# VH-VL binders against Probable Brix domain-containing ribosomal biogenesis protein, part 12

Target 1, 224 residues: Probable Brix domain-containing ribosomal biogenesis protein, of Pyrococcus abyssi (q9v200)
Amino acid sequence: MMLITTSHRPTRRTRSFGHDLERVFPNSLYMTRGKKTIQELLMEAYDRGYERLLIINVWKGNPLKMTFIKVHPDDWGYLGYLYLHGVKLQREMGFRGLNPIREDMPLVVTTAKRVGLDHLAFAQVFSELTTGKFVPRGDKSLLSIADKYNTDVLAVIERHPRGIVVNFYRLDVTKERAVGPLINVKIWIMEDGRRWDYKEAFGIKVKPRRKEGEAEEGARKDSH

## First folded at step 27 (VH-VL)

Design f2 (from p2 with heavy chain V103I)
Fold by OpenDDE, fold request of step 28:
Structure f2 (fold): chain C 224 residues (1-224), chain A 120 residues (1-120), chain B 111 residues (1-111)
Amino acid sequence: as target 1 above (224 residues)
Amino acid sequence: QVELVQSGAEVKKPGESLKISCKGSGYSFTDYWIGWVRQAPGKGLEWMGYIYPDDYDTRYSPSFQGQVTISADKSISTAYLQWSSLKASDTAMYYCARHSGQITPAFDIWGQGTLVTVSS
Amino acid sequence: DIALTQPASVSGSPGQSITISCTGTRKDVGGYNYVSWYQQHPGKAPKLMIYEVSNRPSGVSNRFSGSKSGNTASLTISGLQAEDEADYYCSSYAGSNTFVVFGGGTKLTVL
């Protein structure tokens, strides 16, 4: 599915978050960034058969931004970005040492029940970013959806008072609750021009948006 | 202010050794590659190689492999380019430049250049 | 051979738009769209003008834009000004060893 890495010199928490994502994205791999260039990462991702490169950036010791890149020598490009309020790690949710998924199954992306249009839009975006399968929730149970698509893993878009939350279910681990990580998204931006900002959505005064490069550079500076 | 400051101009004879320097300031020196770029008089830019100061991983252009040595001392935020035996053909302007490898996958900060003249 | 090819020279009048091309000899040269452009005035160090094909660093005029089609990247300068007279170099990653290559450079003359 995807190669997952971080900015240079990630914090322990960011590394943990990367590993958590490895456990919920099917057939994905967390790779220590080290001194690797984006070019090297893309080549590694391609050679390994991944379709996405995910780079996690750090701000003030926490994951700040998730950058999704399409992996293909002839069609390489940034797809989109998630700006985060924060994350809750699997260990913080009571789950430790989950094994990554190495079976052929899709990441099903769905929503909580009775969500708004923004949540549906984000679910679609998230599926595009991750190469997941978007499935409208309707009145169906998560188990029913999982069975239909023969998967043990679901990303569920949920409501949050300060944004949109992505939570993850591993039905092979437990059917009772989400395992995480929980990702609280405040802004998402797609390269095709689609975007969402929680401030705008909630009627909060919006500050000028920084350029993606500036945000990433700022995050790097604060992580050291 | 982010800057790279290079050592002064050098006038040498063929066969002499030389080591020039590039000092970074205003940023985390260990987080960026420092590259060296040669520009012969009236010619274009030639990438020679770069070094990652954090662990001193060094990569060379095939054309310059074995011809020069790139090194660094991260304790003083300085990169070096050196020759064991200069040739007249080494006469050029030498630039050091910062390369992030991720945020800005290009040389975004340049030194002022060091002119090296090798003549009999 | 791994190389980026540029025209030796281009010219334009003030206010015009000009384009400088940069063509890779191989698909792996610029294959991931890591093309950058540098401006160099006489006796000065190069200045980064464009990175990743089309991104402008802070402080670079919006008159400078970049694009790519196939193995050819292009730098376009709109509203040409006298100060734009300089040498322009394209650059890219090359090969699997993460090394950098520069084009041969293009001399831009403002008439």
Scores: ipSAE 0.000, ipTM 0.503, lowest interface PAE 13.8, mean pLDDT 88
Fold by OpenDDE, fold request of step 28:
Structure f2 (fold): chain C 224 residues (1-224), chain A 120 residues (1-120), chain B 111 residues (1-111)
Amino acid sequence: as target 1 above (224 residues)
Amino acid sequence: QVELVQSGAEVKKPGESLKISCKGSGYSFTDYWIGWVRQAPGKGLEWMGYIYPDDYDTRYSPSFQGQVTISADKSISTAYLQWSSLKASDTAMYYCARHSGQITPAFDIWGQGTLVTVSS
Amino acid sequence: DIALTQPASVSGSPGQSITISCTGTRKDVGGYNYVSWYQQHPGKAPKLMIYEVSNRPSGVSNRFSGSKSGNTASLTISGLQAEDEADYYCSSYAGSNTFVVFGGGTKLTVL
């Protein structure tokens, strides 16, 4: 699925978040960034057969941004970005030291029941970013969905008053509640031009941000 | 005993329609994907598609999309493969197989196969 | 094109160990860790021998083993027996579009 890493000199919390993601993304590996360049990481991801490189960017000691890169020998490229309000770690949700996830299953991406169009759109985007499988929730239980697709892990898109939340269920751990990590997304941007901003969505007057500059600045900082 | 039993051999002419069947027994039919695999004479295996009998979710191989129809009747634990208009190139052995899961190409139970011969 | 490549044929003498390779054309297709191997005798349906690269179903001889390195999965048959003469197919799940592909098959001859 994906190689997971961080920006240079990550905080303990950011590293923990990377490990949490490793436990909910099938066929994925968290790798310490060290002094590795993006090119080196891409090569390692390719050699290991991963389709994505995920870089967790840090701001003020916390995970702030998730950058997804497509791993392809002939088509290396950025796919999209998640800007975060914050995260809640698995340990903070009461789950410490979860066992590794089985690799013989898809990451199923679905939504809570009765969500809006923005949540559905994000679920699709999140599935594209992760190579997960989007499954409309409808009136189905999470268990029924999991059984159908022979998976123990679900990413569930949920409502939040200040954004969109991604939560993770590991049914091999518990069927009663999410294990996390909980990811609170405030903005997502795809390289194909699709985007969502919580301020706009909630009718908060946002000054027109000049489109061009922010994606380049994040990529430049991680390349150095 | 868990088994898949397929319908008998078919001899058809080009342009004719055909529907063959695969009946499951000995397990919960609705809980497993059922796939179809084509094997032309002296050739290899080709995955055609699969169906989940519980809700009839169906997926096709790109090579077979629009060429065949996969369906099921969960009330009688039966999956179907059908053609609207057969071609000579459709001459093959057709197997149904139970998938261990959607993402796993592990077909643990196989039908005995249905030979379809299309000749003028 | 997404494809799995197998050698057309392999041969060995009784008691020998042979290996059949299955090479994917693209790593980015995904699902290569979901490699399965099937044995097919003439006039019979295929039989699952290995799933998820290296797992044996119940009832399959321990002489059959699977491994993977890079884009190549391998089926190894140790202590080759006359009954092992058959066609062998690899399969894999492709991540995009949720479809399965088979290799071209390998004919194993026991000399």
Scores: ipSAE 0.013, ipTM 0.531, lowest interface PAE 8.9, mean pLDDT 88
Fold by ESMFold2, fold request of step 28:
Structure f2 (fold): chain C 224 residues (1-224), chain A 120 residues (1-120), chain B 111 residues (1-111)
Amino acid sequence: as target 1 above (224 residues)
Amino acid sequence: QVELVQSGAEVKKPGESLKISCKGSGYSFTDYWIGWVRQAPGKGLEWMGYIYPDDYDTRYSPSFQGQVTISADKSISTAYLQWSSLKASDTAMYYCARHSGQITPAFDIWGQGTLVTVSS
Amino acid sequence: DIALTQPASVSGSPGQSITISCTGTRKDVGGYNYVSWYQQHPGKAPKLMIYEVSNRPSGVSNRFSGSKSGNTASLTISGLQAEDEADYYCSSYAGSNTFVVFGGGTKLTVL
């Protein structure tokens, strides 16, 4: 699916986040950044048959930006960016030592049952960024969706008082709750001009919905 | 028998307050967004904002932010649109409409409309 | 202001097919599949005819079909009938600032 790495000299938390993503993106690999350039990473991803390169960038010590790059020897390019309020690691959700997924199965991207167009739009965008399969939730259970698409892994887009949350489920590990990582998105930007910004969506009168509602200014909206 | 029933037409003077209602029936009111749509005389449709009755999450179009108040009372399956001080330019038809979010991601059920006339 | 462009009017004779266009940008019509079409007869509320570009709600005639190419969505009405004479509005999801935007509307006249 994708090659996952970090900016140079990542923090321990950033490396942990990368490893957590390796465990929920099927047929994906976390690779230590070391001294590698973007061009070297693109060649490595192409040689291994990955269609995406994901770079996790840090800002002020936290993994606050995810950069998605299309892999192609002559037609590569930046696809889009997620700027984060924060993440919750699998170990912080009570899960350690999960095995990566090496079977041929899709990542299904769906939503919670009670979401609006902002979340549906992001589910589409996230599936484009990750090469996941977007499946509208409707009134279906996660188990019925997983069964229909022959997968154990789902990314579920959920409402949050000050952002959009991605929660990962591994139904082969447990059917009772998400395993993580949890990603709280504050801004997403596609290179084609599509974007979403929590400040526009929620305004000054938006109140936290009895959850982890703290947020700080995220990474910039820079592009190539 | 899914329907949205709006309060009756209103004739008001500039500076008066007004609160119009939209009552849902025949479905689970808290499972759907209620949007408000304005149609000025002889003009097209304009989205004003929505409310999600389950948790009262409310969002306004930028052009209506601070101009109206959208609210709801889920115990009686009713949404509201309110002005604190009407202007003549508020003369329009106002529709409420239901949006499912993901089942039919569109405004699939509309109220009959409330005509608001603001004149001296 | 209005982000989606529709022709002001279109006409056709009974039995013909007509197409109404709705042009936006990559940030709305071109970027998402949340494009809808509404029919409005004089004095009545809008009625949903097409959602998600091409889906018909239950009870809507299969004479109504929707499609999209690039930044332009289209509503096609085949076998035009007198009752199809109405105003038609497209709408699209338009991001975090606006949520949904409507086109300016198209008056369909059946000759």
Scores: ipSAE 0.596, ipTM 0.810, lowest interface PAE 2.0, mean pLDDT 89
Fold by ESMFold2, fold request of step 28:
Structure f2 (fold): chain C 224 residues (1-224), chain A 120 residues (1-120), chain B 111 residues (1-111)
Amino acid sequence: as target 1 above (224 residues)
Amino acid sequence: QVELVQSGAEVKKPGESLKISCKGSGYSFTDYWIGWVRQAPGKGLEWMGYIYPDDYDTRYSPSFQGQVTISADKSISTAYLQWSSLKASDTAMYYCARHSGQITPAFDIWGQGTLVTVSS
Amino acid sequence: DIALTQPASVSGSPGQSITISCTGTRKDVGGYNYVSWYQQHPGKAPKLMIYEVSNRPSGVSNRFSGSKSGNTASLTISGLQAEDEADYYCSSYAGSNTFVVFGGGTKLTVL
């Protein structure tokens, strides 16, 4: 599915997040960034048969960022970005030592039952970024969706007061609750122009970090 | 029967305040978003904002942010649209409409409309 | 800005088929399947005719159908009848800034 790595010089929390993602993205691998360039990472992802390269950036005191890149020898490119309010790690949700998923199964992306268009749109976007399968929730249970699509792993898009939450379930581990990681998204941007910003969605005015203008769609921080 | 019933037509002067209502019946009021849509005389439809009565989450179109107040009282299944100081340009038909989120992701039930006329 | 383009008017004779277009961008019509169509008779509230591009609510005639290709959605009305004469509005999800956006409307005249 994807090769997962970090910016240079990641924090401990960033590395833990990367390992947590490795355990909920089927057939994916966390790789230490070291001194590798993006081009070297793309080449390695291609050679290993991954469709996506995911880079997790953190700057000291800055929000977490996830960058998704399409892997292809002739048509690679940036797909989109998630800017995060924060994450909750699997260990913070009470789960340690989960094994990676090596069986051939899809990541299903769905929603909580009571969500609006913002969440439906993001579920579609997240499935595009991850090569997951978007399945509208309707009135269906997570167990029935998982059974129909022959998977143990679901990403569930949920409402949150100041963002959009992604919560991961591993039904082979427990059917009672999410295992994490939990991702609280504040902004997402696709290279094709689709985007969402919590400030726009909730009518929040945030002081600009530069340019002092309304042309910028939201707050962004550069990070490694 | 599922319906939204709005308060009656209003004739006001510039500078006056106004609060119009939208009462839902025949369904679980807190399970659906209530949106407000403006239609100026002879013009098209314009989304103003919504409220989710379950938690009172409210969103405004940028064109209407700070111009109106959207609220609800879930105990009486009623949503409201308010102006603190009306302008002549507020003359329009105002609709409330229900949105289900993911069941029928559209405005599936509309109120009959409230005509607001503001003239000096 | 975010606006959906519809023709100002279309006309057809009883029994014919007519198509009303709704053109947006990748940020709305092209990027999502949350396109809807509303019918509005003079002096009346809008009525939902199509949602999610092509789905009909209960009680809407199968003479109404919807489709999308690229950034353009279409409403097709087959077997035109006099009561189809109305204004038709498309709408689409349009992101966090606007939530939904409506087209300018199309007046359908049945000749």
Scores: ipSAE 0.586, ipTM 0.811, lowest interface PAE 2.1, mean pLDDT 88

Design f2 (from p2 with heavy chain V103I)
Fold by OpenDDE, look of step 27:
Structure f2 (fold): chain C 224 residues (1-224), chain A 120 residues (1-120), chain B 111 residues (1-111)
Amino acid sequence: as target 1 above (224 residues)
Amino acid sequence: QVELVQSGAEVKKPGESLKISCKGSGYSFTDYWIGWVRQAPGKGLEWMGYIYPDDYDTRYSPSFQGQVTISADKSISTAYLQWSSLKASDTAMYYCARHSGQITPAFDIWGQGTLVTVSS
Amino acid sequence: DIALTQPASVSGSPGQSITISCTGTRKDVGGYNYVSWYQQHPGKAPKLMIYEVSNRPSGVSNRFSGSKSGNTASLTISGLQAEDEADYYCSSYAGSNTFVVFGGGTKLTVL
């Protein structure tokens, strides 16, 4: 499904997050970035039969950004980005040493019950980014959905005070709770122009970025 | 501005009925759970229950199940807490609060509180 | 009984760091790391200070931090100020019936 790697010189936490993702994305692999270029990574992903390359960017020791790249011989390109508030690792959620999924099953992407349109939109986006299958939650249980689509793994989109959360369930591990990792998303941007910003969504006034260019035009008029 | 505004203080006698209100503004009222929290004088916070205004799904704390009724009118962005028969032990401050997440027990917006005094 | 236990009171001097603990009686209490902390000044409504163990809402001072180890969540207040004198409550999601439980509260006194 996905080749997962990091930016250069990842922290231990970032590597752990990469491994956590490997455990929840079916048939995926975490690879140490080393000195490899994006092009080299794409080639490796392609040779191994992966459809996506995920790069986890690190800032101040924590995962900051998730970059999704389409792996296709005729159509290699960026698909989208997730900017993160933060993550909770599986170990932080009480789960250690989970085995990767090597069986052929889909990643089902659904939502918590009673979510808004933004969550539904993101669930669709997340399914596109991951090659998962979006399934509307409705009033169905996660178990029911999982059974219907013959999967043990679900990504569940949830509301969060600071954004949107992705949580992961592995029903082969436990049916009682999510195993994680928990991904808190503040912004997502797709290459096709679709985007979501938690500040905008939550009505948080974003100070307009002063366009650097307007300061130069004002200084030229006074010299004349 | 996102806010919850509660109805005014109430002074009642035992056995009387009461309905207090909490009105939301500045956000989509139907998209967030509204919870009620009791605080007896000099005591801690007690979660009573919450309602989802969109479909009026209501959940109660076991301690308050059958003791109170939580309701809402989404057309006017208002949640309600009501008693059929008040007791002296119902004397408390009552807060409504917005549940910030679906699963997370985080109340990010609070009403100013409604003081209910029940005395003979 | 599903309960969160807090110390009744804590105290500290200005500039010091203090920690308030919140211990769940059940593994499911806090099992999802859904622990929140609230500050309440006398005569005021509670204010959300921390959610999901360690996250700060917008506008909350970075002097407030949260952590969790096992079934015990902790609120740490660094650089204690007079304005921090208040009651603090932890809360957690109690999984089975979708309800919230609060701790007993902790009175913080700034000496």
Scores: ipSAE 0.017, ipTM 0.502, lowest interface PAE 7.1, mean pLDDT 89
Fold by ESMFold2, fold request of step 28:
Structure f2 (fold): chain C 224 residues (1-224), chain A 120 residues (1-120), chain B 111 residues (1-111)
Amino acid sequence: as target 1 above (224 residues)
Amino acid sequence: QVELVQSGAEVKKPGESLKISCKGSGYSFTDYWIGWVRQAPGKGLEWMGYIYPDDYDTRYSPSFQGQVTISADKSISTAYLQWSSLKASDTAMYYCARHSGQITPAFDIWGQGTLVTVSS
Amino acid sequence: DIALTQPASVSGSPGQSITISCTGTRKDVGGYNYVSWYQQHPGKAPKLMIYEVSNRPSGVSNRFSGSKSGNTASLTISGLQAEDEADYYCSSYAGSNTFVVFGGGTKLTVL
């Protein structure tokens, strides 16, 4: 499905996140970035038959941006970006040593049962970014969806007070809860102009810059 | 029997305050968004904003941000639209409408409308 | 401040088919499947006719159908009847800044 790597000089946490994603994106590979350029990564992804290149960028030691690139020898391009509030690793959710998925099965992208249009729109966007299959949730259980689409792995889009959450299930591991990683998205942007920003969605304002001679108040600043 | 019942028509003067209501019945009020839609005389529909009564998450159209207040009281299955100082240009029909999110992702049930007339 | 463009009016004779267009951008109609159509008779509240581009709610005649291509959604009314004379509005999800936007409306006249 995709080749997964990082920005140059990743932290342990960022590498762990990349490996966690390798375990929930079917037939995908985490590859050490090293000195490789984007062009070299695209060639490797194409030669291996991957449709996407995913780059995890770091800010202050945390994996805070995901960049999705379409793989094609003559028509490659950036597809979109997720800017993150944060992640929760599989080991932080109690799961260690999961095997990568090498079977021919789709990633199904769906939602929690009680979500609005922002989450439905992101589920569609996330399926486009990952080549997953978007399946609207309705009142269906995750088990019934997985059975219908012949998969063990689902990305579930969930509500969050200040963002949109992606949570991964591996039903071959457990049917009772998500295995992770958990991704808390604050902004997503598609190259075609579609976008979502938690500040707009929740009415959050950034305080005006203080005049010279005043103390700086704690306005929240987005990572880039 | 799913229904949205709005408060009655209002005749007001510029500068007066107003709060109109929208009561839901026959369904789980907290499971659905309530949107407010304005229609000026002879004009089209304008989305003003919504509220999700379960957690009171509220969002305004940019054109109405700071112009009105949307609120709800989930204990009595009622949403509200409120002005602190009416203008003559606020003369319009105001509808509340239910939005299911993902089941029928549209405004599937509409109130009967509340006509607000603001003139000297 | 995002708007969907509809023709101001369309007309047809009884028994004909007519199509009402709703044009947006990739940020709304073109990018998502959350396009709806509403019918409004004079003095009445709007009624949902089509949701999710092409789905009919229960109780809506199969003479009403919806589609989209690129950035343009279409409502088609086949077998036009006198009672179809009304205003028709499209709407679309339009992202985190606007959420939902309506088109300007189309007056359908049955000749």
Scores: ipSAE 0.556, ipTM 0.799, lowest interface PAE 2.3, mean pLDDT 89

